VH-VL binders against q9vpl3. Designs and how they scored, part 404

Target 1, 224 residues: q9vpl3
Amino acid sequence: RGKINIQRPKAPHYERARVVAVTQPKYPELPKAKSCFKTRAERTQQQQENPYNEIIAREVRNWLDHSRLVAFFHLSSITADDIFRVRVQLHKQNLHLKSYGSKIIEQAVKNTRYEAIVPLFHSNHCIVFSPDPEKTAALLRIVRRVPQMVLLGGIVEETMLSRNQLVAYAQMPGLHAVQAQLVQTLSQAPGHLIQQLQAHQNSFVQVLDVHAKNQMNEETPKST

## First folded at step 14 (VH-VL)

Design cc3 (framework fv_imvotamab_arm2)
Fold by ESMFold2-Fast, scan of step 14:
Structure cc3 (fold): chain C 224 residues (1-224), chain A 120 residues (1-120), chain B 112 residues (1-112)
Amino acid sequence: as target 1 above (224 residues)
Amino acid sequence: EVQLVQSGAEVKKPGESLKISCKGSGYTFTHYWIGWVRQMPGKGLEWMGIIYPSDSYTRYSPSFQGQVTISADKSITTAYLQWSSLKASDTAMYYCARIDYGETFGFDYWGQGTLVTVSS
Amino acid sequence: DIVMTQTPLSSPVTLGQPASISCRSSQSLKHSYGNTYLSWLQQRPGQPPRLLIYKISNRFSGVPDRFSGSGAGTDFTLKISRVEAEDVGVYYCMQATQFPYTFGGGTKVEIK
């Protein structure tokens, strides 16, 4: 087998808790049974970290901490060859296209100001990371030719921006001082920004629904 | 266990190029960042930059941007620090160190250091 | 850049007595992701630095419990409850909250 390039997924890490109860090794008395059920129910509902998920969540946190540009996309059905070509074009601009499961994103951003972005990842998605916020314009030029990737919003210089704010940022001259000033000007309170991001998601869902209905009508006409 | 082993001391003239190395072992090299830190004789520590070996994504301190190049070759678990043209002011001890952004956010394991002397 | 200022510059201490080192940042070190990325490093004479404490107060693996860290915002402290001969060296605070990462000027701990 070749060299492993990523952390080993799903390495078994199971602990078997077979300890003798202080009293009642079989079935506790009703009061103890309810106490045990409460404890077991709490443990059952307790979010358990999977070692594999934590390793990948750590990778996501690395990207978030070291990227001055993070862009979130809805990803429609796309061939492996097409996404590979997009990834190559992005990489030439120091833009890194990554895809992570929603549970991993949730683990990565839990207890951070970015926790509210989790709903954006309930459908098929991808994220583009870059250390260089000046590459926002290059990013948008590349993805304009990839209709399967729909911009939802992002983070620039640790500030969450809506789709329209990212577009505005991309249109400014490539001067760091000017761009930093623009980010401060465009930034919104997290609650307001999340509302804008969710509004864009709802609009996108409506556009997809209308498009799907139009495709159905064109493919299966009702009248002759 | 976890070790970072750096290349040996170098004595160079101003204007010469140099590439020093830092070899990681005892852990999954591609999953941890490698940073470079300069310590001039009798002085404190200065952060130069970091690299994520999995895809060679780099970040530099503004003071070192354009002055040095950081790279990595994951096939031999080695990170590099390179100068195209050395100056006498580059005389220093250079350390590589690992940083784990999943837990510590601090440089947890350090190389032994590479002494670089640049004199005419 | 965030400037890290350490006091004192040197701390001569008698064996078994406590030592305290302060670190002050020019800006808050609380990251937008909720954590404070302040670390303490020990450098013994002729040796590379060694991580002692990360995220203000978390002791790194193998670090004796006589070392403790505390603080918040811009003011941080490293305490050695009972200085031993092996604790001689220079101690540095480091911030990784904001690029560029910066170090304090160092505090030299010596035995009287």
Scores: ipSAE 0.000, ipTM 0.431, lowest interface PAE 15.5, mean pLDDT 76

Design cc30 (framework fv_imvotamab_arm2)
Fold by ESMFold2-Fast, scan of step 14:
Structure cc30 (fold): chain C 224 residues (1-224), chain A 120 residues (1-120), chain B 112 residues (1-112)
Amino acid sequence: as target 1 above (224 residues)
Amino acid sequence: EVQLVQSGAEVKKPGESLKISCKGSGYSFTHYWIGWVRQMPGKGLEWMGIIYPSDSYTRYSPSFQGQVTISADKSITTAYLQWSSLKASDTAMYYCARIDYGEYFGFDYWGQGTLVTVSS
Amino acid sequence: DIVMTQTPLSSPVTLGQPASISCRSSQSLKHSYGNTYLSWLQQRPGQPPRLLIYKISSRFSGVPDRFSGSGAGTDFTLKISRVEAEDVGVYYCMQATQFPYTFGGGTKVEIK
């Protein structure tokens, strides 16, 4: 016997779907399609099973634990030649520029005193490490000439500081006791500081967008 | 300047033990990984394993797991590659090289190599 | 393991002429972190390997601009725009996307 009496045949729906698919705007879909096929739990399990997660997390924790200065930056597109020049200038001052994925940073700092920094890394980023907090002034001087790097905040002597607090710290004389006192005076509860750093990140995204647009206009072969 | 200096050439008999060294200088030794790479005479490069000198965490290539031991002594900024019992097939040039995952994600500076010859 | 295949096996080239080396991986080298961890190494006769290019196309310190890298996914190219006498040696591609790290078989660049 035939069971062909279907009131909602597939053919009309298929034709409509095909027409809609042809006329819809096309986006880069492969990365989104792959993300759609993987649940958060599956992605978390894959990250936990990936040997690099453990390996790189060890490296990140070691840098955090042995650096008295840690500065967090938003990083826009930069050429390899430009980043190399910045890295060389920073290295002369015992400042070490590193880039790590946001998920690996989260894994590295989970259940540690550094966990509060995780929200800073939901966009493109890089970190500068140094065992010498007196190099904060040198760091800010070098980065002033690198528009692709926007300071978000940092950690000095195990105390989280906003951008403005780091700038204030950099302006103090290089006396250990005076700088340590300033750090304590400028410090905020981690919850307050992370909200302030997130607000600065949003402001810097706006500044970066304006700067990128201005830079694009200025870099055209002729007047914009 | 970053420099990795390896120990001198070795001539051994099958069954003998051997430990060769790689001394780092000009950088923060404990913050970078050291990898070992074998090059058989007239052949290409083979990765053997890596170590993180800060905590002596190691990861080996499956082909070398159980065949060699990689270790490091951070007090003298030196990494080691060791065999408990050498075979003639271990005859090769052995290189140490620095690697990190926050900058180049590749072997950036290399030692000069240690030639190991195992013959009966 | 990811297999890295290099072509050609040898590349005789006239001084001042370009040379091109291809590297093909058995699997995509794009890591879930978004980067592709492909490097190129140069080994001159009697010397240790030297890093030339990292992350497909970024030149390492001191590497002349005549060297350039390109590619994506599974297909990568190293180009030397004007070969000089000092460029004689064996060139290796290397992947660090997945353990174990693997190298191409090498391409010998020599003057004809």
Scores: ipSAE 0.763, ipTM 0.889, lowest interface PAE 0.9, mean pLDDT 81
Fold by OpenDDE, second read of step 15:
Structure cc30 (fold): chain C 224 residues (1-224), chain A 120 residues (1-120), chain B 112 residues (1-112)
Amino acid sequence: as target 1 above (224 residues)
Amino acid sequence: EVQLVQSGAEVKKPGESLKISCKGSGYSFTHYWIGWVRQMPGKGLEWMGIIYPSDSYTRYSPSFQGQVTISADKSITTAYLQWSSLKASDTAMYYCARIDYGEYFGFDYWGQGTLVTVSS
Amino acid sequence: DIVMTQTPLSSPVTLGQPASISCRSSQSLKHSYGNTYLSWLQQRPGQPPRLLIYKISSRFSGVPDRFSGSGAGTDFTLKISRVEAEDVGVYYCMQATQFPYTFGGGTKVEIK
């Protein structure tokens, strides 16, 4: 009884092969269920064609262009009430909390200097805008009380900053304070120079005085 | 405080032109949209159109397209609604309102309204 | 266009009693970005409309706690827990999910 080569089964007899071919269940190609999931591309295309998105994108761009401080936050399980409270606090400092869709932001910043921010918007997010970069410290102070808002980074004076850089920036003395310090330092420099220049003269005068005193003592005759 | 102040009531005849105004204050006028809403006597609210004052981009409701012109002068923080030729059917209260898409996605602040009466 | 249908047209209410207004949209108001942009407006007699509720359930600044919004998809409700005299007026729902923006027909709240 020839060893049934399981690895290379002999081709079935022609008649058997025909029967097998005819009896192979033609499984109806599962209707390619149009995956209800519009491909990301289709969704993106539909979103691009929506005049509504253009309108919102225009607003986003305008905020970016006119803000000297922009901060990006991730929102983690924050309630509407919490957002409202934060918004009120921010508004008092002329900080504007906005929330836009990621696709809208992408559309808004496409082919602009802001395009690098797109990767920051993968989840629930908000943006804080301000015309005043000096409000960075105030912003961080407010947000520290809101654990649901996680700072991701920002833009200050057209420079993109990491989270750590923003924190560092907020801790720096204001430009005016730095300028004042600089002026103070510069104003002290002439005084130090004058002191150094006078130091040699004063030393010389002291040496001369000592010499004069010694000569006077030698000239006093011992009256026998 | 955010305020929208509209121009006063207007009495006009059919065929006359009219331009009413909406002045914004207490906020950055160029960052927010202004919309116009019509309310006919004893009727509901009808959206007419919007304008972005920063660049004067406008969009109209189909019902009002070609019937009115919305404009803005950002230098004086004022939006306008104008008719080239008024009809009796234009008799209504007209409201301007601010739109913030970043927060409320709707009309958050409203003007006091301008009553326009068109009669023979 | 999205048609917004409000019910009832008139709601006579006794002072201190609750009121409920319904708004139904002809299609889902859920935006592609996941939010539903439904707002409620109050118009008191002789006054302009004012925003009460935005995004279905969020109260606008200065709006009393007695006002609440709820709903999803196509069905939305504005509730007033205890009607006060100052609450007399016409209430409108508004959709801003797509252009053109559309309003409900309004619900007149009156004191019995």
Scores: ipSAE 0.845, ipTM 0.927, lowest interface PAE 0.6, mean pLDDT 88

Design cc31 (framework fv_imvotamab_arm2)
Fold by ESMFold2-Fast, scan of step 14:
Structure cc31 (fold): chain C 224 residues (1-224), chain A 120 residues (1-120), chain B 112 residues (1-112)
Amino acid sequence: as target 1 above (224 residues)
Amino acid sequence: EVQLVQSGAEVKKPGESLKISCKGSGYSFTHYWIGWVRQMPGKGLEWMGIIYPSDSYTRYSPSFQGQVTISADKSITTAYLQWSSLKASDTAMYYCARIDYGEYFGFDYWGQGTLVTVSS
Amino acid sequence: DIVMTQTPLSSPVTLGQPASISCRSSQSLKHSYGNTYLSWLQQRPGQPPRLLIYKISNRFPGVPDRFSGSGAGTDFTLKISRVEAEDVGVYYCMQATQFPYTFGGGTKVEIK
């Protein structure tokens, strides 16, 4: 036997078409906007039921609360052997390299004094922790040899510092009073500091985008 | 060097209490989780639970919830596994192992094991 | 609980030949955060387990390059390119994607 004939609806008479058009359902809601907001709320609820959220967040909070030096890095693709070599060099200086997912960082720092760091973690990242802020110079010296790690900013003595401010701190003489003054001075504008950290991250992304565009366009421009 | 050193072998009778230890050295003890793993004679590995020494937060495997207590004393960098009343079925090798979620996300360093024999 | 099934149960291997161990999970091990938390452990006779491979394919420091891990989803493989005498022991896969953490039943590697 053949299959039943494919239903082929003919266009209705003009009068009938008008009635059908009027009675056809119109979706009164904005599906994209409402779906997006509902999806976000549902995602938040699902995260609260995941035991790992609390377990890993507890670990992250402990590192933040007991480290006088925290440095944030963008991390490009790197082999396990290479990152291990970096960890060994850092460990000799009491510097501890950790990598946590962006969602976990957000969960850990939400409603804490560290919440401002969340925008730094929209791409691949890692964090270096130390109880000793004087190791900032050693940290930057080690990371200088690791092109896959790009400094974004940090926290010294519970004060958020931009990349430039952290580099300046590293270059200071080991005078406690001078270091305390710098940290206090740099902490005077938290909004400006957060904005600077985000601007540096955006600038880094733009530099990568320009580099990719230059490679794609196959241009080798020379300055005149 | 990271090391986890466990207490010595134990021979007990059913109904007796027991507390075995796992001492960490060569790393920041309060920043890493300690897990306990059971290996029955001639059998594979079973996860029992984990503890975060910094605040003594624990998470147990459902199979071991209420059967054992995991604790830690950060002042002496030592984690513990204890039974209020041992059973013959508790005869096994018990391992402590370190885990964190920012590096390997796996049990990276293991103690030498504590053999517990429970027989009447 | 996620059930981890290892094959073979026992792998007698001629010295210098490759060995391959398979691990299958009852559910996908890919976490909602995008990572797959599968590890391989080696236990030599009379010794504690030691971490060999983490996150599917990354060798733990000090582990020889003859060991490699691969896989995705529910199927994972540990491969030893050229088995040496010190590789004798039991190998376990472990998942840390969901609580409770679970281990495979183990694969015994022996020299013949």
Scores: ipSAE 0.782, ipTM 0.897, lowest interface PAE 0.8, mean pLDDT 81
Fold by OpenDDE, second read of step 15:
Structure cc31 (fold): chain C 224 residues (1-224), chain A 120 residues (1-120), chain B 112 residues (1-112)
Amino acid sequence: as target 1 above (224 residues)
Amino acid sequence: EVQLVQSGAEVKKPGESLKISCKGSGYSFTHYWIGWVRQMPGKGLEWMGIIYPSDSYTRYSPSFQGQVTISADKSITTAYLQWSSLKASDTAMYYCARIDYGEYFGFDYWGQGTLVTVSS
Amino acid sequence: DIVMTQTPLSSPVTLGQPASISCRSSQSLKHSYGNTYLSWLQQRPGQPPRLLIYKISNRFPGVPDRFSGSGAGTDFTLKISRVEAEDVGVYYCMQATQFPYTFGGGTKVEIK
């Protein structure tokens, strides 16, 4: 009985082959849902043609261009009520919490200096805008109480900052404080210089005084 | 507080020109859209168009395209709606409203309205 | 244009009783980016419209909790759990998913 070659099975007899061919289940071609066949290009083109996207993109761009502080956050399972609460708190500090679609943001920042932010918007996100970079500390203080908001990074004074850099920035003394410290340091410098310049003179006077005293003591005749 | 204050009621004759105003305050005027809405007497609301005050970009409803002009002066935080030639059918209440696409995606604050009466 | 159809045209309600207003759109209001931009507005007699609900179910700041919005796709509902005297007025649904923005015909809420 010839070893059944499992790797190269003998072609079935013609009649068997016909039966097998006829009995092969014809699986109905799944209705190609028209929606699945729109190429990314077609979807993108349709989106580009929507004046709606342009309008919103214009707004996004305007916020970016006029904000000195921009912070990007990931939103993790936050409720509408929670967002509202945070928004109110932020608003009191002249911080504006906005949420835009990722595609809209992409459109808004395309071919701009902001294009590098696009990778940050792959999930649920929000953006906080402020005209005042000094509000960074306030922003972080508010957001610390909202665990659902995760800081991803930001833009301060046209510089892109990582999360850590933004935190560090917030901890820095304000520009005015730094300036004040600088002025204080500079104001102390002349005093130190004067002290150093006078130190030699004072030392010299002391040596002379000692010498004078010694000479006076030698001139006092021992009255025997 | 965000406020939109519109100009007062107008009584005009057919064929006359008219420009009504909407002044925004309590917010950054250049960052938010202003929309105009018509309400004919005893009727519903009709969207007319929008303007972005930052660059004066405008979009009109097809029904109002060419019929009115929407403009803005960002220096005085004021938006305008104007007619070159009024018709009796233009008799209506006109509202301006702020649009925030980043938060509410709608008309979040409204002016008090301007009544325009066009009669012979 | 998206046609917004509201029902009923008039809703006489007893004080303290609930009210429900329906809004139907001629096409889906779901935006390509996943959001549905349906809003509800209230217009009290002699006053301008005010925003009540945005994005189907979110209350605008200052709006009482007795107002709630629900729905999806083409069918939307505004509910008032307990109607108060101050709730008298005309309510409008508005779509902002497509230009031109369109409003429903309005529903007049009156006290019986």
Scores: ipSAE 0.820, ipTM 0.910, lowest interface PAE 0.6, mean pLDDT 88

Design cc32 (framework fv_imvotamab_arm2)
Fold by ESMFold2-Fast, scan of step 14:
Structure cc32 (fold): chain C 224 residues (1-224), chain A 120 residues (1-120), chain B 112 residues (1-112)
Amino acid sequence: as target 1 above (224 residues)
Amino acid sequence: EVQLVQSGAEVKKPGESLKISCKGSGYSFTHYWIGWVRQMPGKGLEWMGIIYPSDSYTRYSPSFQGQVTISADKSITTAYLQWSSLKASDTAMYYCARIDYGEYFGFDYWGQGTLVTVSS
Amino acid sequence: DIVMTQTPLSSPVTLGQPASISCRSSQSLKHSYGNTYLSWLQQRPGQPPRLLIYKISNRFFGVPDRFSGSGAGTDFTLKISRVEAEDVGVYYCMQATQFPYTFGGGTKVEIK
């Protein structure tokens, strides 16, 4: 549309007063408290969406914080009756077998000193907890009878140990001085120990894969 | 070995306060959740809430939120269920039961129950 | 809330014969982790409830092998292969997949 060609004379005093009154903003300030309320409601809704993650993570953290021995296992197919029998036998030695989902373990250990254990948990795993690290020998004795449970590594006195290191520790349960010295020596490089635990777990998976492939190859008829 | 022992039967009038107890023994009390379950006379079971004794975290059933308080004292391995003001409709058997999420994911051991009778 | 419906309300059974109890949930009990948190409880007259079966089909400590659980999704069954006198009581199914935890209405097992 074309422009309106109006001459621009200076506005008279009375028109100027009216323009000033009309241009004053008359909108009230919107309260911020309502947006804060919505944020809180959204947070509560998110918590309700995943209530078990928060509840079970609390339980997992408590076991980790109050156990001087934590052992991680890969768990092959096993019946509920068999795993229950193992749980009862372990309980007699103050060893507590627990199974938690990988995602819950991740949530439990996030922003804690245990965060680095997350990569140890693939599908089918379980954890044994104890307040008594000298029970490591009893743990290994019991698990030797359970081929479905494969030791991946553990934590003793807040120190990450590989399978071989945990086995070595088990051989010295009656010597407190030697036990303390071993744990202290192994605590020199926590990141390196976690890397060893991850490599050990990957090696077990690799060994299982190679075994399965070798078994398949042996079952395959000769190509002649 | 594992045992949950509840306080004795209570007879109260409407408007009175009440606190009943559930003492755990034979296991690591702070590592297991304690749940409370109501059973009205001749009726089925109703879940009221759970508490984690290690840090006193609680989760209530919506039907019981604000009607009762669940608490625990880990120094004496005891969980509690409390009413500030009882009603006749609170007449029921109250059970405490142990639960965890790393073993059975269900109430594995139960107390003997506390019968609460509220009569006007 | 998940509603748990049990049938029958009462099951009179001849000693030594099988008994079957059904439990239906208003929505699937399969958790996002792949487990189904369905339990069966037994309450004998004048006694507190006792855990019989957890995660659909797994017998708890001290539970005789005549008890078995089966099912998936929304339909679950508790079977007693040969009912004994001590099996008299009320049986409840329970779900722990979603809050609030809910119970079936109960099934009374009686001897004929």
Scores: ipSAE 0.778, ipTM 0.895, lowest interface PAE 0.8, mean pLDDT 81
Fold by OpenDDE, second read of step 15:
Structure cc32 (fold): chain C 224 residues (1-224), chain A 120 residues (1-120), chain B 112 residues (1-112)
Amino acid sequence: as target 1 above (224 residues)
Amino acid sequence: EVQLVQSGAEVKKPGESLKISCKGSGYSFTHYWIGWVRQMPGKGLEWMGIIYPSDSYTRYSPSFQGQVTISADKSITTAYLQWSSLKASDTAMYYCARIDYGEYFGFDYWGQGTLVTVSS
Amino acid sequence: DIVMTQTPLSSPVTLGQPASISCRSSQSLKHSYGNTYLSWLQQRPGQPPRLLIYKISNRFFGVPDRFSGSGAGTDFTLKISRVEAEDVGVYYCMQATQFPYTFGGGTKVEIK
């Protein structure tokens, strides 16, 4: 009896093939579970058509446009109560903690100068807005006590800053302080220059005086 | 402190025009939405519409679309609700409220209300 | 429009006793972005409404801890653990998940 070629089994007899074909369990096509996954396109389209999203997006845009300080935070397992406490503290400093959906933010910043922030909103996040960039230090002081808030970066004076840059910015003396220091330094410069210019003249006069004194002493005849 | 102060009670006749006001203070008026809510005597609350004072973008409830006009003057931090022609059925208390979508997603602060009475 | 149905219409309560108000929505209030924008408002007699609870269970500023909100999807509950005299008024649920925003019919809390 020839070796049953397992790799190319002989086609079963016609009758057997019919039986096999009829006895193949027709598994009911699993109802195509309408993959609740609305295609990204459908979700996006529905999101675009919802006036609700437009309303919120408008708000987000307005905050971005009118804030001189914007800080982005990741939220790690923070409770509502904790957020509330932080919000109160921030509010006392005229810092506004907001939380928006990532898709809403995306919609809000689409085709704007803020579009680069979209990748920051891949998880639970919040945004702190302020009209005053000088509040950066206050912001960082407050959130330092909240380990659940992780600074991701920010925008200060229309410039996107990394986390490290934002921290560095907060440590810098205020603009006014820097300006004051600059003015002070500049005000001292002329004085130093004058002193240096006069130093040579004064030295020359001193040398001349010494010479004159020596000549006078030599001309005094020893009255024998 | 965040405050919304509304204009005083109004007594009007049918067919008359009316404009009531809601002045916001203690916050950045242009950053928050203002909503109007009607409460008929002895009845519940009805959302009428909203306005974003920054650009005066407005949305109305379908029930109130074309019936009222919502406006705002950001220079004086005031929102308005107006009727071109009042009806007796417009007799109600009208509330303005601030809406914060970024924090509370609701009406977080309310005005004291304006009573509008329309009678022949 | 989302219809908000509150029960009961009236809730007479003895001082110090708990109260519970139910709010049911005609459809899920879960937003596509995952949040549920359900709020509870309190309106005391002769006063404007005030926000008590936002996003189902979060107490608004100044709201006593005796107030709590719970629920999910279409069913929501406001609880007052110990009713005080100042709690007399009408309570409303509000949805802001879908435009137009809608309120429940209100529940009147009274002292027996």
Scores: ipSAE 0.807, ipTM 0.903, lowest interface PAE 0.6, mean pLDDT 88

Design cc33 (framework fv_imvotamab_arm2)
Fold by ESMFold2-Fast, scan of step 14:
Structure cc33 (fold): chain C 224 residues (1-224), chain A 120 residues (1-120), chain B 112 residues (1-112)
Amino acid sequence: as target 1 above (224 residues)
Amino acid sequence: EVQLVQSGAEVKKPGESLKISCKGSGYSFTHYWIGWVRQMPGKGLEWMGIIYPSDSYTRYSPSFQGQVTISADKSITTAYLQWSSLKASDTAMYYCARIDYGEYFGFDYWGQGTLVTVSS
Amino acid sequence: DIVMTQTPLSSPVTLGQPASISCRSSQSLKHSYGNTYLSWLQQRPGQPPRLLIYKISNRFSGVPDRFSGSGAGTDFTLKISRVEAEDVGVYYCMQASQFPYTFGGGTKVEIK
C-alpha cells in the first residue's frame, strides 16, 4: 500500500508577493543628490559629522572594491516615486544606484587611482555600481528612458572611461574583446581623462540649460 | 526551491591537491555571488572569499589570498574551492553559501558542508 | 578588520522563557541612508548555518516571528521571545559593512 500525500493548495500570495517585492526596502536608498527638499544647511551639517563621513567613505570604498562596473551620472531633480521605479529596474539587472556627497567621495578616493573622478561630483550626481561589466548595455538601455540621469563616464575593470568610450563598450560583442580594445586605446593620462569627463559634464549642463529654457517658454514664470 | 549541494567528505594527506564543489539549483546561478566559509573543528565561522559565477570574478579574504583558489563553471551551475597543496591546518568543515551583492550583504542559502580531513 | 564580540558565550534557558544575545563591533557598522549590514545566523547541531535576520532587524523567509533583531552603530541584539526546543544551537552575528566580512565568536543556546 502506498502512502497518500494530502496536499493543500498553497494560499494565494501573488498579490502580497508583488506588494512586498515593490515596497520592501530591498533596493538601495534614494540618492541624497535627488532631494531638493533638504536644505543646504542640513546637507552641510550631515557632511561635517566626522563619524558619519568616515562610515560612508568606507561604504564607497567597499562599493568600488566589489564593483567591476561604476557609472557616473548627473542627476536632475526627480520625484521619490520616479527614482524608486528606476532603482527597481536597475536592481533586477544587479545594478545599484547610490548617491554620496562630493566631500565623502573625495575622502573615499583620496590617494587611490580613482582620485581623478572627484571633479565629476561638484554638481548633483549619482553613481551606479555593479559586479558585472556585461550589464553596461542593460544600464544604458534603462537610463535612456530617464532624462533626469545623464551619463558622465565610468570605470570598467579598473579603467576610467569617458561617456563615448562607455557607450562603445556597451555595444561590443563581448567583455573579452572589449577588454583588449580598452587596454590598447586608453592612455591613462589623468589630465586628458579629467578634461574629457569634465567636458562631457559641461555639455550636459548646456543640455539642461536648453531644457530649462524650453520649460520656461511653456510654463508661467516663477514668482520673483 | 533554492539549493546548494556540496561534494562529499574528503580525507587527504599533507601536500596533496584537492578541489571541492558546490552545485546551485532553483535560482539564476549567474545572478548571485557564491561565498566560501570555513569552520574549524569546534570553532566559529571564517569568511574565505566570494565569486561572481557569470564571469568568475573572485574576491578573497586577506587571510586566504594565495591559500586557496575559488572558481565556477556556469554551464553546470557549480562553484569550486581548490588547494594546490593541503596542510594539516586545513582540516575543517567548508560551506558554500549564496549572497546577493548590494543592499543585502549576507549569506541567505547554505550548502550542507564538505568535511575535509588532512592527516598523515 | 572589524572584530565582532558576542556575549554570552553560552545561554542556558528554560523552555518558553526569553533569550537575548548581544553582538558588539569594534567600530560602527552604520552606512549611509541608515543601512547596516549586520546579520544573525543559527547553526543547529550537525547542520549548516541558517540565516535568521539581515540588516539588523529584518527576518529572513521562514523564520518564526519569535526571533527579532535590534541595535545600531556598534551594539546589536538578537532576541528569542519564547525559546523552543528547536532553538538549541550556536548563534552568530556577521558584518558585511566592511571588507573583509567577519563573524562573531558564537553564542550557544542550551535548554536547562
Scores: ipSAE 0.007, ipTM 0.439, lowest interface PAE 13.1, mean pLDDT 75

